# Ledger of designs, part 1: VH-VL binders against Mucin-19 (Muc19)

Scores and structures below are computed, not measured.

Target 1, 175 residues: Mucin-19 (Muc19), of Mus musculus (Mouse) (q6pze0r851to1025)
Amino acid sequence: STCHVYGEGHFRTFDGESYSFDGLCQYTFLEDYCGQENGTFRILIESVPCCENGLTCSRKVIVTFQDQNIILQDGKVTAVQTAESTDCRERSANLYSIHTVGLYLIVKLLNGIILIWDKYTKVSVILDPSWQNKVCGLCGNNNGDLKDDFTTRHSSVAAGALEFANSWKTSQECS
Unless a header shows other numbers, all headers, positions and changes below count from the first letter of the chain; antibody chains are not in Kabat numbers.
F, E and O are the ipSAE of ESMFold2-Fast, ESMFold2 and OpenDDE, as the mean of both directions, binder to target and target to binder. V2 is 0.75 times the mean of E and O plus 0.25 times the DockQ between their complexes.
[cut] marks letters that were taken out.
The coordinates of atoms that the task and the answers printed are left out; those that the model quotes come from them. Centres of patches stay.

## First folded at step 5 (VH-VL; framework fv_denrakibart)

Design s1 (from d9c with heavy chain Y102S)
Fold by ESMFold2-Fast, scan of step 5:
Structure s1 (fold): chain C 175 residues (1-175), chain A 121 residues (1-121), chain B 113 residues (1-113)
Amino acid sequence: as target 1 above (175 residues)
Amino acid sequence: EVQLVQSGAEVKKPGESLKISCKGSGYSFTDYWIGWVRQMPGKGLEWMGIIYPGDSDTRYSPSFQGQVTISADKSISTAYLQWSSLKASDTAMYYCARQTYSYGSEAFDIWGQGTLVTVSS
Amino acid sequence: DIVMTQSPDSLAVSLGERATINCKSSQSILYSSNNKNYLAWYQQKPGQPPKLLIYWASTRESGVPDRFSGSGSGTDFTLTISSLQAEDVAVYYCQQYYSTPFTFGQGTKVEIK
């Protein structure tokens, strides 16, 4: 299953819903928390404007996984540990791998989630079928049903894309 | 109509510099990569490199790295291929081509008509 | 570098007959995570630029006649023209876009016998 965003906020969800949302804040692209505290990862996106008119030139991607932030920005991948290293955390080595295919930079997480980044505006995420019904965010809920693809952070179904996308905003400082 | 229009044929001597062009129209030029492909007389296709016009990120084939310069001017939707000093072995047809991800192909979907470069003493 | 090898170099086929062109890559160009083969087929007629026919090994480009089809996976790929027409006389190239440098096969010339 695949979700992507490109250009000036052109989204296609896992279940095939297409919509446009040109947000300049940080948003939850995909996560498995879905209103609970028991999740394992978050993928956040942030538009990076290059022009005074606010057009999006690239997207910064932040993956929070196993107490690490994996940051995709400026054509590079960096990993920053979010918690203090311990002997137990030494087993966390190799939580992700980096590949290139075509002109894309690909990050594969240990949990099987694949991120594809063109180093600019296009961000794609690929999930295997085991992730069906387990995720939420701007990518939708991956349940095979378009009726509830606009599920908000508050577990309601939004009437439109603007309400849906704004519910996944993470930054309070943006507006 | 989406198209790529290349500059006209060139006849040059060894040691001369040359810059040929590829102008895009009918689409958002900065949203697609522009590749350059060489075809020597009677031979097949060779990928030379590719550029993203939005920020001039350029990738070269190792065979062409240092032999040519690929550049773009997004204000006029034009990509360029340049030689500082031509050799007789540069005699070939040069194609530019658009590589798109928008329609899922990620292959060269639109090609220029080609620029024939002849280098002889 | 990934080396692309086509066979045959030249193929003569009667009008209305099937033409089959093979392409082999020196390593797999199937990305297992998305199950896509990074292979394209191009048609080049005399005096013209190449034209995209097939991408992702088997997806036909918009406007390309349905007599053209692509198949294969991993390292072995085939372009089939089910019923050759006069306008199909051309050189056909396979290309991998799995890793840079992108590479083309040497080409297969299709002509009418």
Scores: ipSAE 0.006, ipTM 0.571, lowest interface PAE 9.2, mean pLDDT 84

Design s10 (from d9c with heavy chain Y102F Y103S)
Fold by ESMFold2-Fast, scan of step 5:
Structure s10 (fold): chain C 175 residues (1-175), chain A 121 residues (1-121), chain B 113 residues (1-113)
Amino acid sequence: as target 1 above (175 residues)
Amino acid sequence: EVQLVQSGAEVKKPGESLKISCKGSGYSFTDYWIGWVRQMPGKGLEWMGIIYPGDSDTRYSPSFQGQVTISADKSISTAYLQWSSLKASDTAMYYCARQTYFSGSEAFDIWGQGTLVTVSS
Amino acid sequence: DIVMTQSPDSLAVSLGERATINCKSSQSILYSSNNKNYLAWYQQKPGQPPKLLIYWASTRESGVPDRFSGSGSGTDFTLTISSLQAEDVAVYYCQQYYSTPFTFGQGTKVEIK
């Protein structure tokens, strides 16, 4: 299944719900924490206003996976380890691979999640079927049911897109 | 019926401006990129650039950047190719073609009929 | 830029015979992660726009006759027309969509002997 965002906050969830949300802060695009502490990854997005009148020029993407932050920004990918290895062993394999092909930069995580970025405003995430009903965020819950795609951070179903999207705002201060 | 319909042939003089169009129908216009391809008389195909109509993200071939402007109006499912000042060397057939967004064949699967642009004194 | 080179520039083949067109890229256009070659073939008949025949090097576009087939990987690709028909007289172009700018081969003109 695939989730997309592009332009001034045009979203399409994994289950096919479309909505618009023009957020100015950092938001959880996709994660598997879903209110628990047992999660393994987060994908965060924020709009970068490099154009006049605050229009979205690009999206910054932050992937937190196995004590690394993978940052997609200004056409570049930067990986920063957030915690030191306690056993002093080097990782023998990359936790992710990066490839540029066609119009896109592709990040594939070892957990089977594929992140596609056009180096501009468009961000997509592809999940295999094993992730069904295990994720949450602006991309929805990937359970095949549109009725609960607006599941908030607080595990309630929002009546509209604004309430839904605002619930996925992170604690980071807005610019 | 999925199709791209281009504007009619143009005959211009050097220094004149020109804007030609490519209108999509029979499909969701914002689910595809629209590319522009030039074919000089008796020559092969040259990719000029591409636009995503949903947010007007435009990518140019380096040889065409600064020479033309690609734009789109998603409200009328139309993409445009524009010259501020035509040159005789711009004489060519110009094709628009759609490409799948993020998935599918990622090749140019539907092409317009072409717009012949002739620039002469 | 990735340079696409076709051979031959022109080809004369008798009706019902096999036509073979080659295309070489200046660098690999195989995406190792998905094991796909970002190579397409187009047919252009006189006075007409190009028509997509093959994508992903070997996948035939819907509605394209099965006499057309694509093969190859990495840098060397082939378009084969197993039994040339009169309506197949055209110029054929390969195209890479692996990296921008997207580039086309110079074209191969197929005509009847």
Scores: ipSAE 0.314, ipTM 0.746, lowest interface PAE 4.1, mean pLDDT 86

Design s12 (from d9c with heavy chain Y101F Y103F)
Fold by ESMFold2-Fast, scan of step 5:
Structure s12 (fold): chain C 175 residues (1-175), chain A 121 residues (1-121), chain B 113 residues (1-113)
Amino acid sequence: as target 1 above (175 residues)
Amino acid sequence: EVQLVQSGAEVKKPGESLKISCKGSGYSFTDYWIGWVRQMPGKGLEWMGIIYPGDSDTRYSPSFQGQVTISADKSISTAYLQWSSLKASDTAMYYCARQTFYFGSEAFDIWGQGTLVTVSS
Amino acid sequence: DIVMTQSPDSLAVSLGERATINCKSSQSILYSSNNKNYLAWYQQKPGQPPKLLIYWASTRESGVPDRFSGSGSGTDFTLTISSLQAEDVAVYYCQQYYSTPFTFGQGTKVEIK
């Protein structure tokens, strides 16, 4: 399954629903928490405006996975530990791989999730079938049913894209 | 039918500006990259650059960066290749070609018919 | 930049016989994680634009006759026309799309002997 966003908030969910939402805040693109404590990852997105007009000229991506934040920004990848580590040796630190191929930068997470970023506004996520019906966020719930792709953070089905997308905002101070 | 239609042949003098076009039809224009390829008389193919019309993301070959401008107007499904000041060495056939996003072939699957640009004094 | 080199520059083959064109990249264009070779083959007839024949080194584009096949991996690639037809007279180009700038081979002209 594949979900993507590009430009001024043009989204296509895993189940094939298309919608537009040009938010200025940080939003949950994809996660497996879905209101529970047993989650293992989050993928957050944030539109970066151009100097002129406020149009989106790139997208910042933050992947939170196994106590690390993997940040895709300004054409590069930076990894920062979210928890203090006493081991500096990198034996078990191979939580992801990064490769640039074609027009894209690809981040493959150890859990099988593939994140594709073109270093500009386009962000895509590929999930294998084992992630069916286990995720939520702006990408939808990957359950094969378009009917409930607008499932909000509060487990209700939104009437429209604006309500749906705003429910996945990560901070209330941003409006 | 999916097709790319390019503007007609151009005859120009050195120092003149020029903007040629490539119009897509029969598909969602903002779902594909549009690349530009130069072919000098009797020579092979040279990749110049590429644009994604949906967000205007533009990438250039180092050999062409600063020499041409690639742009697109998604409201009319048209991509452009532009010179501010033509040189005789710009004489060539110019092709536009559609490239699928990451999840497709990533090859140039549909090509325009070409625009012949002749620059002479 | 990845340099693409084709051999031979020109090839004359009798109708119905096999034509083989080679393409070499200056570095590997195999992406090991998905096991795909980022190589395409194009056919260009006189006065016409190029036409995509093969992508991912060996996947035939829709509508392309099965006499065209691609093979190879890493740095060495081959386009084979199993039984040359009159309409196959053209210049053939390989192209890598592994890394920008995308680059083409110099072309191989296929003619009837």
Scores: ipSAE 0.617, ipTM 0.842, lowest interface PAE 1.8, mean pLDDT 88

Design s14 (from d9c with heavy chain Y103F)
Fold by ESMFold2-Fast, scan of step 5:
Structure s14 (fold): chain C 175 residues (1-175), chain A 121 residues (1-121), chain B 113 residues (1-113)
Amino acid sequence: as target 1 above (175 residues)
Amino acid sequence: EVQLVQSGAEVKKPGESLKISCKGSGYSFTDYWIGWVRQMPGKGLEWMGIIYPGDSDTRYSPSFQGQVTISADKSISTAYLQWSSLKASDTAMYYCARQTYYFGSEAFDIWGQGTLVTVSS
Amino acid sequence: DIVMTQSPDSLAVSLGERATINCKSSQSILYSSNNKNYLAWYQQKPGQPPKLLIYWASTRESGVPDRFSGSGSGTDFTLTISSLQAEDVAVYYCQQYYSTPFTFGQGTKVEIK
C-alpha cells in the first residue's frame, strides 16, 4: 500500500483517506513507535516555503533508522549519525540503497520500507504487508479501515484533519 | 467513466499564440500526472513533457523546453499546452495522457482523443 | 537519452497467423531493485489515439485480449499477437519510462497480407 503528500499539504493515507493540512513545522509522516519506546524508525517531513508567498516549494524528509538520520534535502541525500555507538562489533554496512528511476529518487530501507521523493514536494512511502497495523503518523495506521485513519499521538480518533495533523507535530517550539 | 477530453481542432497562422486544453473526469485529477505527446503528420510519437496538477510540478523534454508551456488548473480538472508564437513545424496532432504516481502501471493508461493543430500561411 | 528501435518498420501477416514485433533500448531499462522492466506497448489504429496494451514489459492492461503478450528483459523486448484479427491492423509503439525524457520506438505498422 502507498501513502503520499504533495503540494500544499495534500495527503492520501494508506487506507485511502484524503485530507489537506499545510503546516510549516516538522511532523511525523510515519513511525512504528506509536506511543511506545520500542520503535525502530521514524519518517519526518517539513515543508520548505517559497520566499514571497510562503507556499510550499519543496519538502525536507528525515528518516531516523539504525542510529542514523537520512536527510533528503536540496535534491540530495545525506546521512548523519544520531547516537554514539559504544559497540565495536556493530555492522558498519549501509542499511539503505538509493536509486533514481523515472521521475523519482528512491530510498529503500533494509526493513522493507520504500521512500519515493521527486526532489520537490511529493513524498510517498510504500510498506511491505508485514507492516500492517504496526504504524502511525500522518499516513494513518495501515489497517484497511478508514474510520480510524485520524488516530492521534494519544491513540484517540480526531474529529477532523486539523486536530489529527497537529497531534503529529514533533516540536513544541514551532508555531 | 474515466476519460480525458481535449479541445477542438485549431487552424492558425505562423506567429499566432495558441492554448489547447485537456479535461479529466471520472477520477481524482490531482493524483495523476498529465503528459503531452506530439505526433507529426505520418510520424511517430514524441513525449513533450508532463505536469502533476496537484502542485503544478512540470517537467519538459529537452527538445520542447522553451518551445511550449504546460500548465494546469486543478479547480476545473484541466491541463493546458500553450505556444507564444506558432511555427509551420508545429503542425501536428497533440495528445494528452494520464500517468500514475508511482502506483499502478506508471505508463500512459488513459489518452485524450487528440487536438489537431494546423499552422499554415 | 534512451533510444528505442523497433523492427520491422512494417509487417504483413495473414489473418489467424502470429505477428511478432521487436523493440530494443540503447541501454538497460530493468530496475534491479524491483526487478521491473520500464517498457510499455501501445496500439494506435488509424484516426484514433494510442491505447495501452502492455506495461512492465509483460503485464496486460485490463480489457486487452489474451492474444496480445509481451516478453523480454533489459534491452530486448517483443510484442506477440498470437492470432491476428482484422481489428488488430494498427501501428504499434514501444515506450520506455525508465528515464526522462520518456521515449517511443518509431512504430511498427501491422497490415493484413
Scores: ipSAE 0.315, ipTM 0.728, lowest interface PAE 3.2, mean pLDDT 86

Design s15 (from d9c with heavy chain Y102W)
Fold by ESMFold2-Fast, scan of step 5:
Structure s15 (fold): chain C 175 residues (1-175), chain A 121 residues (1-121), chain B 113 residues (1-113)
Amino acid sequence: as target 1 above (175 residues)
Amino acid sequence: EVQLVQSGAEVKKPGESLKISCKGSGYSFTDYWIGWVRQMPGKGLEWMGIIYPGDSDTRYSPSFQGQVTISADKSISTAYLQWSSLKASDTAMYYCARQTYWYGSEAFDIWGQGTLVTVSS
Amino acid sequence: DIVMTQSPDSLAVSLGERATINCKSSQSILYSSNNKNYLAWYQQKPGQPPKLLIYWASTRESGVPDRFSGSGSGTDFTLTISSLQAEDVAVYYCQQYYSTPFTFGQGTKVEIK
């Protein structure tokens, strides 16, 4: 299934719900923690504003996976080690691969998640069906049902997009 | 209601400058790339380049790099193709076309009607 | 650059008969990660801009009659018009959008015999 964000905060979730939200903070786009400590990845997004009236010029994407941050920013992909591992097998050399096709930069993660980025505002995530019902965040919960796509960080269903999106801020000090 | 409307036909002399336009309507202009395609009389289609109007990121075909300038003004939903000094060999029909950006075909799904440019002495 | 070659250059077909146009790319335009062929077909009638008929090699654009179909994968592609109608007289172009510069075939002119 596929989730998209583009332009000034136009979102389409895995289950097909569309909404708009143009926040200035860092938000959880997708993760598998969902209130548990046993998660394996997080994908975070931030809008980078233009000089003119706050229009979004690009999105910064941060993927936290196997003690690394993979950062998509300023038209490039970088990876930074986030923690020391005592097991060398946990430091797989090929955690991701990069391809370019058409006008897009594509990052494939070892866990089967595919990120598509136009180097600007559009970010898409493609999930294998094995990820059904295992994810949460601004992309929804990938359970095949539109009814609960606005599931907040607190496991409630939001009445609207603003409440939903604000629950996925990574810091409450950002308003 | 989604459409691209191009400026009218032009008749110019070699050495003159020219700027033609392509105006989008009925959709969010900054969510799509705008490409330019040349068709010389009786010939096929040649891709010249493409621009993202949101930040003016422009990519040219190597054969057109330095020969034309592609630009856009997102405040009026208009893309431009410009020559500083026209040559007789620039005589052609010029099309603009939008490329689907985040969904759909990712091919040129909507085309302008074309602008005929004739360069003669 | 990826070179697109069409065959034949021109084709005369009787009304109601099948028309077949071939398109070859100089390298594969199949992206293995999404299993999509980055190939489109366009129809251009005299005095008109090109019109998108087929994208992703075989998906018909909305509003395109079902007598038009696309097939193929990798480097070899075909556009088929199952029963040619008078309004189908046009030049047909294939295009790869796998990598820039995007390139078109030279065109195939379809006319009534």
Scores: ipSAE 0.006, ipTM 0.542, lowest interface PAE 9.2, mean pLDDT 83

Design s16 (from d9c with heavy chain Y102L Y103T)
Fold by ESMFold2-Fast, scan of step 5:
Structure s16 (fold): chain C 175 residues (1-175), chain A 121 residues (1-121), chain B 113 residues (1-113)
Amino acid sequence: as target 1 above (175 residues)
Amino acid sequence: EVQLVQSGAEVKKPGESLKISCKGSGYSFTDYWIGWVRQMPGKGLEWMGIIYPGDSDTRYSPSFQGQVTISADKSISTAYLQWSSLKASDTAMYYCARQTYLTGSEAFDIWGQGTLVTVSS
Amino acid sequence: DIVMTQSPDSLAVSLGERATINCKSSQSILYSSNNKNYLAWYQQKPGQPPKLLIYWASTRESGVPDRFSGSGSGTDFTLTISSLQAEDVAVYYCQQYYSTPFTFGQGTKVEIK
């Protein structure tokens, strides 16, 4: 299954729910922590405004996986060690493969997750079947049931898209 | 079917430049990293570095950083190892090998046949 | 850097007998997130490139005879050839692929007595 976000915050979840949300901070696009400490990855997004009336010109994507942050911004990829890693624990060559096709940048993670970025506003994530019922975030919970897609960070079902999306805001400081 | 084919043996003098190649076939070249491994005569294996051909992300062993250049041309499924100025101590067999973190062993599963480089005055 | 140390440097074994090669890493190469040991074993015959035998410490590569087995975890690893055949005469290398720079053991030469 596939989840997308594009333009001014147009989302389509894994289970096919569509909604709009163009927040100003950093949000959890997809993760497998889901309120527990036993997770293995996070994909975070934030909108990058352009000069013209604050419209979204691109999205920055941060993938946290195996003690590294893989950052997609300004048309490029950079990887940095997380705070829990040591300098002698360099594993960037072991975490992912990247390739480009046309304007798309594709990041394939060791855990079977495929991330596609058009280097602009569109971000897509593809999960293999092993991830069914194991994820949460703005992409929904990938359980095959549309009614549960607005599951908040607190495991409740939101009344609307704004409440749902705001529950996935990270604690990172935003301007 | 899946194979890495390396360029032929080279005999050079100290101070000369050299570029050897490793061509992949039978698989999606940009889904795999290409690593380079040196084996000096009668000695063991030394990892030199690795490149991801899809975006040319290159990682070097500290022992080889600045001594060699690794590059790739994905349009012809070929990776390269280059010296700007060879030394007698560069005399060795050089192997390329593929590695991926998407599926499989995540180890070097397919190796080239090797390129023998001899540097003598 | 992670240092890989093999023992013995050379080993002479009679045909049909067991050969055992040890490999130690200077730090743990067990990755806690996936519980895998990033340790591979390669076989190199004279005039040939290395061939992958074992990955993730104990998983046999496709096409490798079942007389080859790998064991161990963390820092101590073993390659066992349960019944040595003539075609098994080679140098065997362990390698960690836990972190860069990737490093190999110095090699163990296996010979017939």
Scores: ipSAE 0.006, ipTM 0.508, lowest interface PAE 12.3, mean pLDDT 82

Design s17 (from d9c with heavy chain T100G)
Fold by ESMFold2-Fast, scan of step 5:
Structure s17 (fold): chain C 175 residues (1-175), chain A 121 residues (1-121), chain B 113 residues (1-113)
Amino acid sequence: as target 1 above (175 residues)
Amino acid sequence: EVQLVQSGAEVKKPGESLKISCKGSGYSFTDYWIGWVRQMPGKGLEWMGIIYPGDSDTRYSPSFQGQVTISADKSISTAYLQWSSLKASDTAMYYCARQGYYYGSEAFDIWGQGTLVTVSS
Amino acid sequence: DIVMTQSPDSLAVSLGERATINCKSSQSILYSSNNKNYLAWYQQKPGQPPKLLIYWASTRESGVPDRFSGSGSGTDFTLTISSLQAEDVAVYYCQQYYSTPFTFGQGTKVEIK
């Protein structure tokens, strides 16, 4: 299953729904918390504007996984441990891999999630089948049913894309 | 039918500007990268650069950075290659070609017919 | 930059005989995580644009005759035409798409003996 975003917020969910949303804040692209405290990862996105015309020039991506924050920004990857950097050095080396191939930078997480970034506006995430029905966010819920792809942060089904996308805004201040 | 149709042959003088086009049809234009390839008379293929029409993300070969401008207009499914000031050494056949995303072949699977550019005084 | 070198520069083969073209990359173009070689082969006939024949080193493009096959891994690759036909007279190019800038081999011209 694959989910994509590119340009000024052109999204394609895991279940095949396409919509447009060009928010200026930070949004949950994908997570497995889905209203609970027992989740294991989050992928957050933020559009980086250019010039006075407000066009998206790039996307910043933040991946939180196993007490690691992996930040994709300004064409590079930075990994920061949220807890114990020295004690977890060897564990960190096995939690993810980072490769550059073709036009893309690829981050593969130990849990089977593959994140693909072109160092610009395009972000893709690939899930293995074990993640069916276990995720939420702007990428949809990956349950094979298009009718509930607009499931909001509050577990309701939005009538439209704008209401859906705005529900996944994080608490971080806009600009 | 998936195809790329390029603009017609051009005959120019050194110092003139030029913009040639490559129009896609039969597929989702914003889902594929469009690359530009130069072939000088009797020579091989040289990759010049590539653009993603959906966000205008453009990557250049170092040899062509600053020598040409690649752009796209997604509203009319057209990519462009532009020179501000042509040189005799720009005489070549120019091809546009579609390249797939990461989950595709990533090879140049559809090619335009080519635009012959001749620059002479 | 990854340099692609083809051999031979030109090849004369009798109709119905095997043609073999080699391509070498200056560094490995095998991506370990997906076990794919980022190599393509193109055919260019006189007066025509290039045509994709093979991608991922050995996957034949739809509509390409089965007499064309690609093989190899890492740095050494081969395009084989098992039984050369008159319509196969062309220049053949290998290309790596592992790293930008994308680079092509210098080409191998295949002619009838």
Scores: ipSAE 0.418, ipTM 0.786, lowest interface PAE 3.1, mean pLDDT 87

Design s18 (from d9c with heavy chain T100P)
Fold by ESMFold2-Fast, scan of step 5:
Structure s18 (fold): chain C 175 residues (1-175), chain A 121 residues (1-121), chain B 113 residues (1-113)
Amino acid sequence: as target 1 above (175 residues)
Amino acid sequence: EVQLVQSGAEVKKPGESLKISCKGSGYSFTDYWIGWVRQMPGKGLEWMGIIYPGDSDTRYSPSFQGQVTISADKSISTAYLQWSSLKASDTAMYYCARQPYYYGSEAFDIWGQGTLVTVSS
Amino acid sequence: DIVMTQSPDSLAVSLGERATINCKSSQSILYSSNNKNYLAWYQQKPGQPPKLLIYWASTRESGVPDRFSGSGSGTDFTLTISSLQAEDVAVYYCQQYYSTPFTFGQGTKVEIK
């Protein structure tokens, strides 16, 4: 299954729900923590607006996987060791691969998650079937049921996109 | 039925402006990129560029950047190719074609019928 | 830019016989992670737009007759028409979509002997 976002916050979840949300904060696009401490990854997104026309000029993506932060920004990828990392390059070598093909930059994580970025506003995630019912965030919960795709950070079902998306902000200081 | 319908043939003089169109129907316009391909008389195919109508993200071949403008209006499922000042060397058949938005095959699966542009004095 | 070169420029084949068209890329267009070749084949009949026949080097587009097949990997690719029919008279183009700008071969004209 595939989730994507493009432009001024046009989202389609794994289960096929479409909605619009044009926030300028950082949001959890996809993760497997879902309120637990035993998660293994997070994918965070942030819209970068155009000064002149107010449109989204690009989308910044941060992938947190093990001791790595993989940052997709300004058409480039940078990998940054987290504060908990020992800066051991051999240890991180097999956690992910990055390649540009066609119009897209592809990040493939060792756990089977594929992140696709067009170096502009478009971000897509493809999940292995083994991730069914194990994820949460702006992409929904990947359980095949559209009724609960607006599951908030607090495990409630939001009535609308604004409440849903705001529950996935990574910082209370941004509004 | 899925199709791309292009505007009719044009006969222009050097220095004139021109805008031709490519209208999609029978599918979700924002699930596909729209590419433009030039074919000069008796010659092969040249990729000019591509646009995603959902956010107007446009990518040009280096050979065509600055020579043409590609745009789209998703509200009417139409993409455009525009010249500010035509040259005789712009005489060609111009095709639009769609590519899937999602990662995978980026082949052009549906093509418009073509717009013949003739530029002569 | 990736340069696509086809051979031959033209060929004449008798009805019912096998036609073979070759396409070479100036660098590999195989994506190692998914083991897919980013190559398509198109058919263009006189006065008509190109029509997609094959993508990912060997996957036949829906509605394309079984007599068309694609093969090859990396830099060397082949389009085969196992039993040429009168309706197959056309110019055939290969195209790479591995890297922008996307590029086409110069075309191979297939005619009846």
Scores: ipSAE 0.450, ipTM 0.795, lowest interface PAE 2.7, mean pLDDT 87

